# VH-VL binders against q9umr5, part 345

Target 1, 268 residues: q9umr5
Amino acid sequence: SYKPVIVVHGLFDSSYSFRHLLEYINETHPGTVVTVLDLFDGRESLRPLWEQVQGFREAVVPIMAKAPQGVHLICYSQGGLVCRALLSVMDDHNVDSFISLSSPQMGQYGDTDYLKWLFPTSMRSNLYRICYSPWGQEFSICNYWHDPHHDDLYLNASSFLALINGERDHPNATVWRKNFLRVGHLVLIGGPDDGVITPWQSSFFGFYDANETVLEMEEQLVYLRDSFGLKTLLARGAIVRCPMAGISHTAWHSNRTLYETCIEPWLS
Key: E = the ipSAE of ESMFold2; O = the ipSAE of OpenDDE; V2 = 0.75 times the mean of E and O plus 0.25 times the DockQ between their complexes.

## First folded at step 17 (VH-VL)

Design xe35 (framework fv_acimtamig)
Fold by ESMFold2-Fast, scan of step 17:
Structure xe35 (fold): chain C 268 residues (1-268), chain A 123 residues (1-123), chain B 106 residues (1-106)
Amino acid sequence: as target 1 above (268 residues)
Amino acid sequence: QVQLVQSGAEVKKPGESLKVSCKASGYTFTSYYMHWVRQAPGQGLEWMGIINPSDDDTDYAQKFQGRVTMTRDTSTSTVYMELSSLRSEDTAVYYCARVGIPFSDYDWGFDYWGQGTLVTVSS
Amino acid sequence: SYVLTQPSSVSVAPGQTATISCGGHNIGDKDVHWYQQRPGQSPVLVIYEDSNRPSGIPERFSGSNSGNTATLTISGTQAMDEADYYCQVWDSRTYVFGGGTKLTVL
């Protein structure tokens, strides 16, 4: 009776990361068919996001086709951006709840250990030189790198995030918006103690201005212009915001209180 | 310069408990998962479990369930492994080891290992 | 329960190529990591994800993984390479180690 749940992981993840989430769903919604997609695991999570979108699209089509009453998506970290694009490129998706777990929806601008591991000599202040090159755009993390001090370069060079957010024009923008608006609920989850997603408000479509002051979703041009439907969804009552303090980046999928408060209510 | 420094050798009697420490330095302690692996004299490596230093979440090998407890202290960048109800078969060198990529419990291999702690369990 | 099979020992002459196998059902679908352990020392990661070398590991170390066998290859084997070598995979919810291979350089 419960709709199937599809889980899309983040950077350097695999299905093992979601063992607690699966246990929670089984406890509260027994009989739910949960599919954690083991595509682009580990190092393959660095592949360009449009490549990942294509692969995940092929995997979700048969699942959605078998569930005429709809499915739910739970998409963690980078996976939330994959799911954003899936909802836009699929003319026939039947997603009810799209649950975004601490995903950098407006981009990332942080000095994290991901950067130290990938680009040991780089800091967030100079990573734009790598990320906004054609070579850099072949890495998923650069597809959502959003340097607020080089917004001009971000708008011109981003091959993924600027396009799906409607920050740069794309021929398919109108169709992508129409498709995205078919979603039943957009559930946004994140919090100040995440420690990776910078600014953490990116999970709620907030982001830095040029002075690194965070402006919330309602002050973003993408919202004001309704570029992909955020303003329309909010007016429908379809956007749910569920911030929670005290949760680190790797704990969103393993915190019972978070699950009960922010996820469980949306798994009809 | 990444280092994992473990506590010194111990001699225990059957039925006692063991607590080994592993102090990390040279990287952000909470960014990397830590594992515990042991090696009995003249034997191979045996995985015991994993801990996430950022939220103290743990997962243990089935063989050690109910006897092992892993904890961490972020103020000292230290992980601990406690093994209770010791038997002579628990005589081994115990290692802490870091997983190879940040924020991942994925199958990356263990890029840095502690020097090992020899624990001898004898009556 | 997943099992990795390694030969107990391999002997090679100095300067020759040593080959250490790690057998497992459909191991080619898994990521295989290799560790070197010299007597009295901690294990050292020499190959990760089938064929990649960590910084500081000599180019003479290489790995491959296909079908039911993963292989660690050491070209131009030196006396300092005498050690126990362990393969490792992740299966379900546990790390599985091979039994180890003692490499002797004659």
Scores: ipSAE 0.764, ipTM 0.888, lowest interface PAE 1.5, mean pLDDT 93

Design xe36 (framework fv_acimtamig)
Fold by ESMFold2-Fast, scan of step 17:
Order: structure tokens, then C-alpha cells, then sequence
Structure xe36 (fold): chain C 268 residues (1-268), chain A 123 residues (1-123), chain B 106 residues (1-106)
């Protein structure tokens, strides 16, 4: 039988967004128990990420407990960051494949319509003034705002991403790393035509330097220091990279070719 | 300023097909899902379906499944709704409406509506 | 199929408070949106997510949602508020509209 699959959605999403993904899984792996977590749907997806992590943690515990052979996570967009933190804070998770579907793993620095909707008069160049305030850190999108021109403010003010990436010290960093390393496979998916995740290489742990030149994962301090285990996972052969062109941000969960190429092989 | 401008009124015969257009301006066309809603004379609002302008993915209300097709053209920022096998009961004002939050196909409410296209189906 | 039930009509004198109900099974667990439609015009969103007002909608419009009933309240009702009012929810795969309520101010 197949391991259960837990799906964690992104910003302003609900389980309806994953109707095609569930059809694909049912076709290729019939009998798989798939749970799409309808927590922090819609506007509630703006709640601080640590609050979301606590809620999703409470929801996944009984699912994992009922599946001693393990579970798979499919985590879309912002949801991939929730899943990053879940894997770190849970001492007893039994996740085999963590499938990160176009998630801004090193953060976001883009002038997207999310930004224009939430802060209409802001630009990406001045959003640091809002996001790196205490008020701004009460919004999930600001928890992973990573301004490459104000890296000092990001390191000091980010209440979420800088901590889970080990870029700022935390008392629990060592245990978080140990917990994260329990994962069987880290499957990274993303592509240049996403149009929202900026830079798109953030889905693969690449990110802008101060000149907005993208440096890939192996050039990041977080990787070189092995802050939460990326270098260790890569050495194990546990990191899978699956880039695909031609897919927009809202299409990752509804593209059959993407599913067959990047997701299906990791659902055992 | 966000605007949704629809094509003009049409008169059709039973058995024909209609194609209504809705041209968007004042925002990023591919960032917002678009819906079609109709209203028969003196009747309430009826949801017909949704289209993702970035991927052309669609989902239709059960009542219209098999008769409705929604498409888009990103070069003109226009969505289209085609309804085939017209009956007199299809006489209605047809609206396009934008969901109020970018990149969401979820329950948000419709913040901007087109002006409506009156379609009369009579023999 | 999820069904929303509204009264067909509500009458109120100018300056008085109008209340329009929207009934649905466990509707309190859903987000309710309200639209105003004046004769010959497109619908206008007046309340979203139970109780929030879009920019430009007067403070006298308010909403609530609990149990099996959502309510649109218009305080100090004015002649310009004469319109049809529709409630709306999302249910699984569809948007569902109520049948509409004609508000008469006289």
C-alpha cells in the first residue's frame, strides 16, 4: 500500500486548489490516503508562520502516528516554508518525501501582485521598512521577505526564515537540524516561468546577492555552514532537483507533465 | 483603475451558440482568476464557472458542464465565455467578475464586475 | 447541493435599520459575501468575509454570521439603498448565491 500524503497549501489557497493533484495521485497510486489540510485558508494564510506551524503540527501528528511506515508531504508555495519548520520542530516526524512545490526556500524579493494587493503603495525596494517592523512580522509574507540590499535588517528582524535557515542564532538550532535530517528525500520543484517566486531559484535554495545576481545553493552560507543539514542531505543523495519551464505559479499543482516528472516518482 | 469591459448585446436563435468577451485593464491580467455569472430577467445570480488566465485552466458549474467553454487571450487581456445549444431559458445578462485577491481560486468574493451583456434567445 | 435562503422582500422606513437574513446549514463556518444590485446595474460587493467593508462602502453597512444565519444590517437606511441584495458562499467546488432580497425604502 502507499504511504499517506499530506498536502500543505500556500498563500490565499484552499483544498480546492489541489483537485487536479488529487486526481493524478488517485490515477497513478490508487488507494493512497491524501489529506489536504484546510487550515489557514484564504486570508488566514496571512497569519504569522510560527502560528501556522503550530496549527499544522497539531493536524499532522495523528496522521503520522497512524502511518508507522512513513508519510509524504507535498507543500506548495508558502506552504513549503511551513513544512520546513514542521520537519525541524517535530522530534518524531516520519516524513519520507518532502516535496517542495515552488516554495521560496531562501525568501522572496519580488514586486508581485500579492505585494500590490496587501501594500498598494509599496515597492519591493521599500517594503523592508514595513516587513522588518514588529507589525510587519505579524504577516506571513513578511516572515520570508528577504531584501538582498538590507541583509542586516533581514538577519535581525526576520522572526521566521532567518531562524529556520540558521542565519540567526536560536537555542533550538541543533535539535532543529537533527530533526530535519530525519527526512528521507527533499524534492525541490520550481521554474523560471513561475512569475511570483522571485528569484525563482529560491525554490532550489538559490538567492540574490547584494547586486541581485543569483547565487545557487552550493554558494550559500547556509549550505556551506550546513546550518540545518542541506550539505549533509546532498552528500546522502537525498536532495532531488526538478526544474521545469513553462509553468506559472498557480499551475504547479495542476500540470500533469510536472506531476509525472517531478512528483510521482517520490510517492511510494 | 480596474475595468472589465464586455461585448455588446446579442440576439440569438435556439440551437445557436454565443461568445461573450470581457476585456480587462488596470491590473495584471494573469494574476486574478475570472468568473462568469449570469442573471435571467427578474431572477437571481447564477455562477457559471471560473478560468485561470495564466494557465487557461477552467472549472464549470455542473448545470453548464458540456455546453460552456471559457478561454482567454493574454495578448489582449480578454476572457471569453461560449455557450452552445442555446435555449430560450438562456436569455440573461452575462457578467464577467474578478475574484478579489490575486492568485486565488478560493472563496473571496467578486470585487469588480463587467457591465453585463444582455443575450436574448428567441425564435 | 448547498442552498442559501433569503426573504424575497424587506421593507423599511427611511432612517430605520434594515436587516436581511441569509440562511444555510452551518453557514457560520463559511465566509459570507454580500452584493447590492440596483436596477439596470452590475452587482457591487458591499460586505466580504462576513463583516468587512470594501473601500467606499458606507459605515452603516455591517454584517454578521453565526450558526445557520448570516445577516446584512443597514442602519439609517436611505432611499439610495433600494436594491436587490444577494448573499454568497463558497461550497466545496461552487459559488452559491442566495435567491436575493428586494429592499424597499418607503
Amino acid sequence: as target 1 above (268 residues)
Amino acid sequence: QVQLVQSGAEVKKPGESLKVSCKASGYTFTSYYMHWVRQAPGQGLEWMGIINPSSDDTDYAQKFQGRVTMTRDTSTSTVYMELSSLRSEDTAVYYCARVGIPFSDYDWGFDYWGQGTLVTVSS
Amino acid sequence: SYVLTQPSSVSVAPGQTATISCGGHNIGDKDVHWYQQRPGQSPVLVIYEDSNRPSGIPERFSGSNSGNTATLTISGTQAMDEADYYCQVWDSRTYVFGGGTKLTVL
Scores: ipSAE 0.744, ipTM 0.884, lowest interface PAE 1.4, mean pLDDT 93

Design xe37 (framework fv_acimtamig; at its last look DockQ between E and O 0.87; V2 from the best seeds 0.80)
Fold by ESMFold2-Fast, scan of step 17:
Structure xe37 (fold): chain C 268 residues (1-268), chain A 123 residues (1-123), chain B 106 residues (1-106)
Amino acid sequence: as target 1 above (268 residues)
Amino acid sequence: QVQLVQSGAEVKKPGESLKVSCKASGYTFTSYYMHWVRQAPGQGLEWMGIINPSGGDTDYAQKFQGRVTMTRDTSTSTVYMELSSLRSEDTAVYYCARVGIPFSDYDWGFDYWGQGTLVTVSS
Amino acid sequence: SYVLTQPSSVSVAPGQTATISCGGHNIGDKDVHWYQQRPGQSPVLVIYEDSNRPSGIPERFSGSNSGNTATLTISGTQAMDEADYYCQVWDSRTYVFGGGTKLTVL
C-alpha cells in the first residue's frame, strides 16, 4: 500500500493544474490516495503566505493523522514555500518525502509576466519599494521577493522567507529546525529553462550575491550555519537534487519524463 | 497589441479531418494558455479544450475526446486544432481564445479571441 | 452535466436598464464570466469573475452572482449594446456556456 500524497499548488493555480500528475501517479502507483488541496486557488493565492500556511495546516492535520505510516508532499512553485513552513510549524508532522517542484526556496528576483501583469510599471530593480512595505507584505509574491541589491530591506521587512530560512532571528527558530529535520527526504527539482524562477538555482537553495553571481547551497550562510537543518539533512543523505533542462515553469507537473525521473522514485 | 489570427474558411466532406491554425502576436506566446471554442450556425458557444503553448500538454472536453487533437509550434507562435471523422453537425465557426492571466490554466475568462474560422461540412 | 439557463431574448428601450440572468445550481459558489457577441464578430469579454470589467468596457456594464443566479446589468442601454450575451462558468473539468440571450434595444 502506498503512502498518501498531498499536493500544494502555486501562484494562480488550482487542483486542475495537476490533472496530468495525478494520471502519472495512478499509472505507476495505483491505489495511492492523492489529495490536491483546493485552498487559496486563483486570485486567493496572493494572500499572505502565513495565512496560507495556517489554512493548509488545518487541511493536512487530519490527512496525516489517518496515515501513521507517513505521507508525501508534492509542492509546486510558491507551494514549495508553504510546505517549507508547514514542516517547521508542525510539531507532529509525519512527512516522508517532501518533493519541491521548481520552488523559489531562497526567493525570487525576476522580471516575469507575473510581475508585468500584477505591477505593470514595475521592474525587478524597483519592486523592493512595494514589496518591503507593510502593504506589500500582505501579498504572497512579496513574501519571497529577495532583492540581492537591498539585503538590509529584505532582512528587516520580509515577514516570511527571511524568517523561515533563519536569515533573521525568530524566537521559534530552534523548534522550527527540530520539526523540519523530521522529514525523511527533501527532493529538490528545478532547471535552467524554467523561465519564471529567477535565479533557477533558487529551487536548489542557491541564490544571487550582491553582484548577481549565483552562489550554490553549500556557499549560503543558512547552510553553513545549519540555520534550519540543510547541512544536517545533507549529511544524513536526505537531500536529493534532480535538475532537468528543457522544462518550462508550467510544465513541471505535466512532463512524464520529469515525473519518472524525479518524482516517481520517492512515492513509496 | 495582442492579436490572434486564424486560418481561412474550409469546406469539408463527412469523414474527412480539419486542421485550423491560430497565430499569436503581441505577447509572450508561451506564457498564456489557449482554448478552442466552436459555434454552430445560430447556436451558442461550446468549449472544446485547452492547450499549454509552453509544455504542449492538453485537456479536451469529453464530447470531443478521441476526435480532437491540439498542438502548438513555438517557433511560429501558432496553435492548431485538428478534428477528425467530420460530420455535418461539426459545421461551425471555430475560435481560439487566450486565458487572461499568465502561467495559469485557472478560470480567468478569455480576454482575446481569434476572428474565427468557418468550417462547412457537407456532402 | 452542469447546465446554465439564460432567457432567449430580452428587450429594453434606449436608456433603460437591461438585466440578463444566468441560472445554475449553486452558481454563486463559481466565478461567472460574460461575453458580448455582435453578428459576424468574435465574442468580447465584458465581465470576468462575477463583477470585474476588463479595460475598455464601459461602466454601464456590471455583474453580480449569488445563490442560483448570476446577473449581467447594463444601465442606460444604448443601441450599440444590441448583441447576444453568454454567461460562462468552469465546472470541475470543463467550461459550460449558457444558451445565450439576444438583447434588443427598441
Scores: ipSAE 0.839, ipTM 0.919, lowest interface PAE 1.0, mean pLDDT 94
Fold by ESMFold2, look of step 18:
Structure xe37 (fold): chain C 268 residues (1-268), chain A 123 residues (1-123), chain B 106 residues (1-106)
Amino acid sequence: as target 1 above (268 residues)
Amino acid sequence: QVQLVQSGAEVKKPGESLKVSCKASGYTFTSYYMHWVRQAPGQGLEWMGIINPSGGDTDYAQKFQGRVTMTRDTSTSTVYMELSSLRSEDTAVYYCARVGIPFSDYDWGFDYWGQGTLVTVSS
Amino acid sequence: SYVLTQPSSVSVAPGQTATISCGGHNIGDKDVHWYQQRPGQSPVLVIYEDSNRPSGIPERFSGSNSGNTATLTISGTQAMDEADYYCQVWDSRTYVFGGGTKLTVL
């Protein structure tokens, strides 16, 4: 029998968004219990990420309790950050595979239609004025906004990303690292044609330096210091990288080849 | 200024197929899902299906499964709806319509509609 | 399957308040959108997610949704408001429209 699968959606999504993914799982892993969490749908996905983490935590606890052999997480876009925080704050999670489906794991610094829709008078170069304020941190997009040109403001103001990355001192950082390291595998999925995640290497824990040159995961300070366990996971052989070109942001969960190559092997 | 411009009216015979186009302008075509809705004469609105213009994936209303096909051409910012094996009951105005939120198939209401394409099926 | 019911017509004198109902089982748990359709024209979104107005829609349009009834309200009704009005929800992987209400301004 297969481990249960829990799916966490992204910004402005709902459970309907994963209809094709559910079909793929049913075809290849019949009998698998798949729960697509329908919390914080649509406009509610703009709520602060810590609120979303708390709500999703409450929803996953009974599912995990009924599956003592473990569960898998498939977490899309913004949902991948929710899931990574869950792995950190839950001292009793039993996640085997954490599948991060085109998620901005090191943050976002892009002039996307999401930003134009939410902040129509802003551009990526000036959005820090909004996002790195208490008011801005009440919006989920700002919780992982990562302006490489205002590192001091990011480190001081980020209420979410800088904390879960261990980039800012936090009293729970050691416990969060311990919890995160209990995951069996971290499966990182993304690609250069995503068109939303900026830089797209954020899905693989890469990100811009101050000159907007992309540093890969192994070049990041959080990796080198092993702030939340990336170096330990990589040394353990627990990190799987599955890049794929030619897939746009909304197609990751509806592309059969992507599913068969990057997701299916990890749904034991 | 968002515009959805559809192809012109058509007259069809039973058993034929129709193909209606919807050309989008004034926004990023691949960022917004597109829907098709029809309206028979003197009747209300009926949803037919959705297409993701970015990846091309579709989902169709059960009533039209097997008869409808939706496609797109990103180079011309155009979506197409094909309906096969036409009957007189398929006489309607066919609309393309957009949802007002980027990168989402969530129900936010249809904020922009094409002008409509009248398709008449008769012998 | 899910059904939305609307009255077939509503008549109102100019300057009066028009109310158009949309009935559905537990519709208060759903997001309700409203469209105005003038004769020979495409529908126009006038209310989304129960009570929000898109840019350019007059403030005299408002909406509410609770229990088994959603309501579109037009205060200070004008001759230009004479049109068909449709409510719409999402249910069970499909979009459901009401049958429409013809608003007549005397």
Scores: ipSAE 0.703, ipTM 0.879, lowest interface PAE 1.7, mean pLDDT 94
Fold by OpenDDE, look of step 18:
Structure xe37 (fold): chain C 268 residues (1-268), chain A 123 residues (1-123), chain B 106 residues (1-106)
Amino acid sequence: as target 1 above (268 residues)
Amino acid sequence: QVQLVQSGAEVKKPGESLKVSCKASGYTFTSYYMHWVRQAPGQGLEWMGIINPSGGDTDYAQKFQGRVTMTRDTSTSTVYMELSSLRSEDTAVYYCARVGIPFSDYDWGFDYWGQGTLVTVSS
Amino acid sequence: SYVLTQPSSVSVAPGQTATISCGGHNIGDKDVHWYQQRPGQSPVLVIYEDSNRPSGIPERFSGSNSGNTATLTISGTQAMDEADYYCQVWDSRTYVFGGGTKLTVL
């Protein structure tokens, strides 16, 4: 039998967004128990990511307990960060494949319609004033806002991304790294035509330097220092990178070709 | 400002097909889901379906499954709704309506509506 | 199928408060949206997510939702408020509208 699949949605989404993914899994892996977690849907997805991590943890624990052979995680957009944090704080998770589906794993720094909607009078260049304030960090989108021009503020004020990345020292860094390394495979999915994740390479742990030049995963300090286990995972062949062009952000979970190429191989 | 401008009124016969267009402006067309809703004369609103920003994902009300097709053209910022095998009961004003939040098919409400397109089906 | 129930009509004198109900099983657990439709016009969103007003909607419009009933309230009703009002929710992959309520301003 196939291992159960747990799906975590993104910002302003719900389980409804994954109706085609469910169909694809059912067709290619019949009998698979797929659970799309309807937690923090809609506006509730703006709640602090640590709160979301706790909620999703409570939901996945019983699922994992009933699946001693392991489970697969498919985590979309913001959900990918939730899942990474989840795997960092759980010392007893049994995740075989962690599929990060177009997630801003190294953060977000872009003018998107999300930003325009939430902060109509702000641009990415001045959002640091909001996001790195105490009240700004009460919003999920600010929890992974990564301003390359204000690295000091990011490192000191980011209450989520900087911590799970091990970029800021904290007493749980070693344990979180150990926990995250329990994952069998880390499958990173994203692409240049996403239109939301900025830069799109963030889905592959690439990101801007101070000059807004995109550096790859292997050039990042978190990799070089192996602060949360990326270098170790890569060394043991546990990281899969699956870039795909021609896919917009809202199509990652509904594209059949993407599913067959980047998702399906890791559901066995 | 956001505007949704629909095609003009049509008269059809039973068995024919209708195709209504909805041209969007004043916002990023490729960031928002679009719905179609119809209203028979003197009746209430009825949801027909939803289409995602790229046009590659649709979901239709069960009542219209097999008869309705929604598409969109990014180059012209236009959404289309085609309904085939028309019946007299399909006489209605058809509306396009935008979802209120970008990149989301969650139920945020429909914040902008087209002016409506009257389609009359009669023998 | 999920059903939303509205009164067919409500009448109010100018300046008085109009109340329109929308009944549904455990509707309080859903997000309810309200639309105003004046004669010969397209629907206009007047309340979203139970109690929020879109930009441009007068403060006299308010909404609440609990238990099995959502309510649209129009305080200080004006002649221009005469219209049909529809509640709407999402349920089981479908979007559901109420039957509509005709508000008459006497």
Scores: ipSAE 0.860, ipTM 0.930, lowest interface PAE 0.7, mean pLDDT 96
ESMFold2 (binder alone), look of step 18: mean pLDDT 91; pTM 0.935

Design xe38 (framework fv_acimtamig)
Fold by ESMFold2-Fast, scan of step 17:
Structure xe38 (fold): chain C 268 residues (1-268), chain A 123 residues (1-123), chain B 106 residues (1-106)
Amino acid sequence: as target 1 above (268 residues)
Amino acid sequence: QVQLVQSGAEVKKPGESLKVSCKASGYTFTSYYMHWVRQAPGQGLEWMGIINPSGSDTDYAQKFQGRVTMTRDTSTSTVYMELSSLRSEDTAVYYCARVGIPFSDYDWGFDYWGQGTLVTVSS
Amino acid sequence: SYVLTQPSSVSVAPGQTATISCGGHNIGDKDVHWYQQRPGQSPVLVIYEDSNRPSGIPERFSGSNSGNTATLTISGTQAMDEADYYCQVWDSRTYVFGGGTKLTVL
């Protein structure tokens, strides 16, 4: 039988967002047990990411325990960061494929309608004043805000992303790296037409330098230092890159061609 | 300011098809999901379905599945609702309505509504 | 299928408090939205997520939701509040609307 699939949604989402994805899985892998976690739905997706990690952890433990042959994770947008942290904090996860759907793995630096809705008077150039405050770090979107012009503030104030990426020291870093390396496959999906994730290469562990020039994963200090295991995973052949043009941010979970090309092959 | 402007009233015969348009302005068209709701004369509101103006993906209420099609044109910031095999019971005012949160199909309520399009189906 | 029950009509004098109920099984576990529809006009969102008011909606509009009943409350009711009021919830994979309540102010 197929391994169970656990789906973790993104900012302002719920399980309803994955209705098309579930139809595709049912068509190609009938009998697969798919659990879309309805935790931190809608407005609650703004709660601090460490709080979300704790809640999702409690929900995935019994699912993983019932599947000794392993499970797959499909984690969309902000949900991909939740799953990154889950794989690091769980000493006994049995995740085979971790499928990251257009997630800002190195952070976000974009002028999007999310910012206009949440902080109407802010622009990406000045949002660091809010996000790198203690108050701002109580919002999930600020936990992965990565201003390349204020990298010193990001490193000091980020309570989530800088820690899970090993960009700042943490007492649990060695254990988090060991746990993350238990994953079978890291499947990275994203593309230039996403329109929300900025830079889009953040979904592949690339990011802006101080001049807003994108440096790819292999040029990042976190990769070169192997801070949480990316270099080790790549050497093992465990990292899959699946970029696709023509797909907007809210379409990654509802595009059949993307599913067939980037997701279906990794659902054993 | 946000506006949703719908096409004008129509009179149809049973068996014909209807296509209503809803042109959006005052915000980023592709950032907000759009719903279609109808209201028969003197009756309450009935949900028909949702469309993603960005990805064009849709979901329809079970009652309308097989008869309704929702589409969009990003170059004109317009969504369309097409209903086929019309019956007299399809006489209603048809509304487009926007979800209140960007990039979300979640239950936040509908913050802006079109002015409505009256469709009369009579033999 | 999930059903929302509203009284068909409520009458109040100007300045009095109007209360409009919306009954549903375990509705307190759902988010309830309320719409005002004046004759010949499109609906207007007056309350979302049980008790929140959109920008521009007067403070005299408030909402609550617990157990099996959600309530829209209009304090100091004015003639301009005369309208049909609809409650709405998301259930499973569809939106469900109440049957509507006609509020008459004298």
Scores: ipSAE 0.822, ipTM 0.912, lowest interface PAE 1.1, mean pLDDT 94

Design xe39 (framework fv_acimtamig)
Fold by ESMFold2-Fast, scan of step 17:
Structure xe39 (fold): chain C 268 residues (1-268), chain A 123 residues (1-123), chain B 106 residues (1-106)
Amino acid sequence: as target 1 above (268 residues)
Amino acid sequence: QVQLVQSGAEVKKPGESLKVSCKASGYTFTSYYMHWVRQAPGQGLEWMGIINPSGEDTDYAQKFQGRVTMTRDTSTSTVYMELSSLRSEDTAVYYCARVGIPFSDYDWGFDYWGQGTLVTVSS
Amino acid sequence: SYVLTQPSSVSVAPGQTATISCGGHNIGDKDVHWYQQRPGQSPVLVIYEDSNRPSGIPERFSGSNSGNTATLTISGTQAMDEADYYCQVWDSRTYVFGGGTKLTVL
């Protein structure tokens, strides 16, 4: 039968956000056990990402233990970063497909309605003053804020993203890399019409340089140094890139064509 | 200055279809989910469904499945609610209402409501 | 289906505290939202997520939610508070509204 699927949501989401995705999986892979984790729902999604990683870890351990053939992860938006860290901290995960659904893998630098709502007096150019403080790092959105004009502050202050990407050294880096490399497939999904993830290429490990010119994954130091295994995974044939135009940020989990093209093929 | 402005009152006959509009202004239309709620005369509020103005994905209350359709037009920042096979018991004020948090269909409560559209269904 | 029960009416003297209940099985495990509806007007969100006030809602409005009962409390009740009040929860895949409570100030 099909491997179990574990779904990890994004900022301000809950399991309800995936109702269409679950319907698609049920239609194409009937009998699949899908667990959408209702942890850190709604406002709780603002809690520090390391706290979320610990909570999701506790929830996935028994699911993985009961599935010796392996499991698949579908991780949306901010949830893709949670899953990145989860796979690095777990010494014995059995994830086959890690499907990253429009997640800011290299960080976020965008003026969005999230910022207007959460920090009404802020814009992307000055949010670094809040995010790169100890107080700011207690909020999930600041854990992956990556201001390309203050990269020195990002590298020194990021308590999460800079560490899991190997952009700053960490004592556990070697073990995290070993653990992440256990994954069968890294499926990266995203597109230019997302409207929230900025730059959208962050979903494919691309990001802005200091002039806001996007450098793709293969030009990143993270990739070139193979800090957590991207170069090794690519050489293994384990990285799948599935960009799609015309999909907005809140539509990735509810678009049938996207599901059939980018997700369905990886749900064995 | 957030405003939701709905179309005017309508009188319909049983078996006809109703299409109510709700035009949004004062915020980014595609950033906030929209709900439809109705209220029969002298009765309480009843949830009909939700639409994502960005992706057009919808979810409808079971009672209205097969009769209700929600759509949107991003060029005019307008959502629509269409109810078919009208009956006299569909006589109600129909409201559009916005979710309070951008990009979220989570349970935040409805922070802004349209003025309501009275629909009378009579023979 | 999930059912929310509200008293049909509550009466209070000006300046006194009005309490409106919303009963539901294990409602304390849900987030409760409260709406005020004055005659001929659209509903207005007065409390969200059990106890939070939207900007612009007076401090005299407060909420609580525990066990099988959620409560909307209006202290120092004024004539302008006279309205219908509805509680609301999300249950599984639908919003459920209470039947509404008519608040009269004497």
Scores: ipSAE 0.821, ipTM 0.910, lowest interface PAE 1.1, mean pLDDT 93

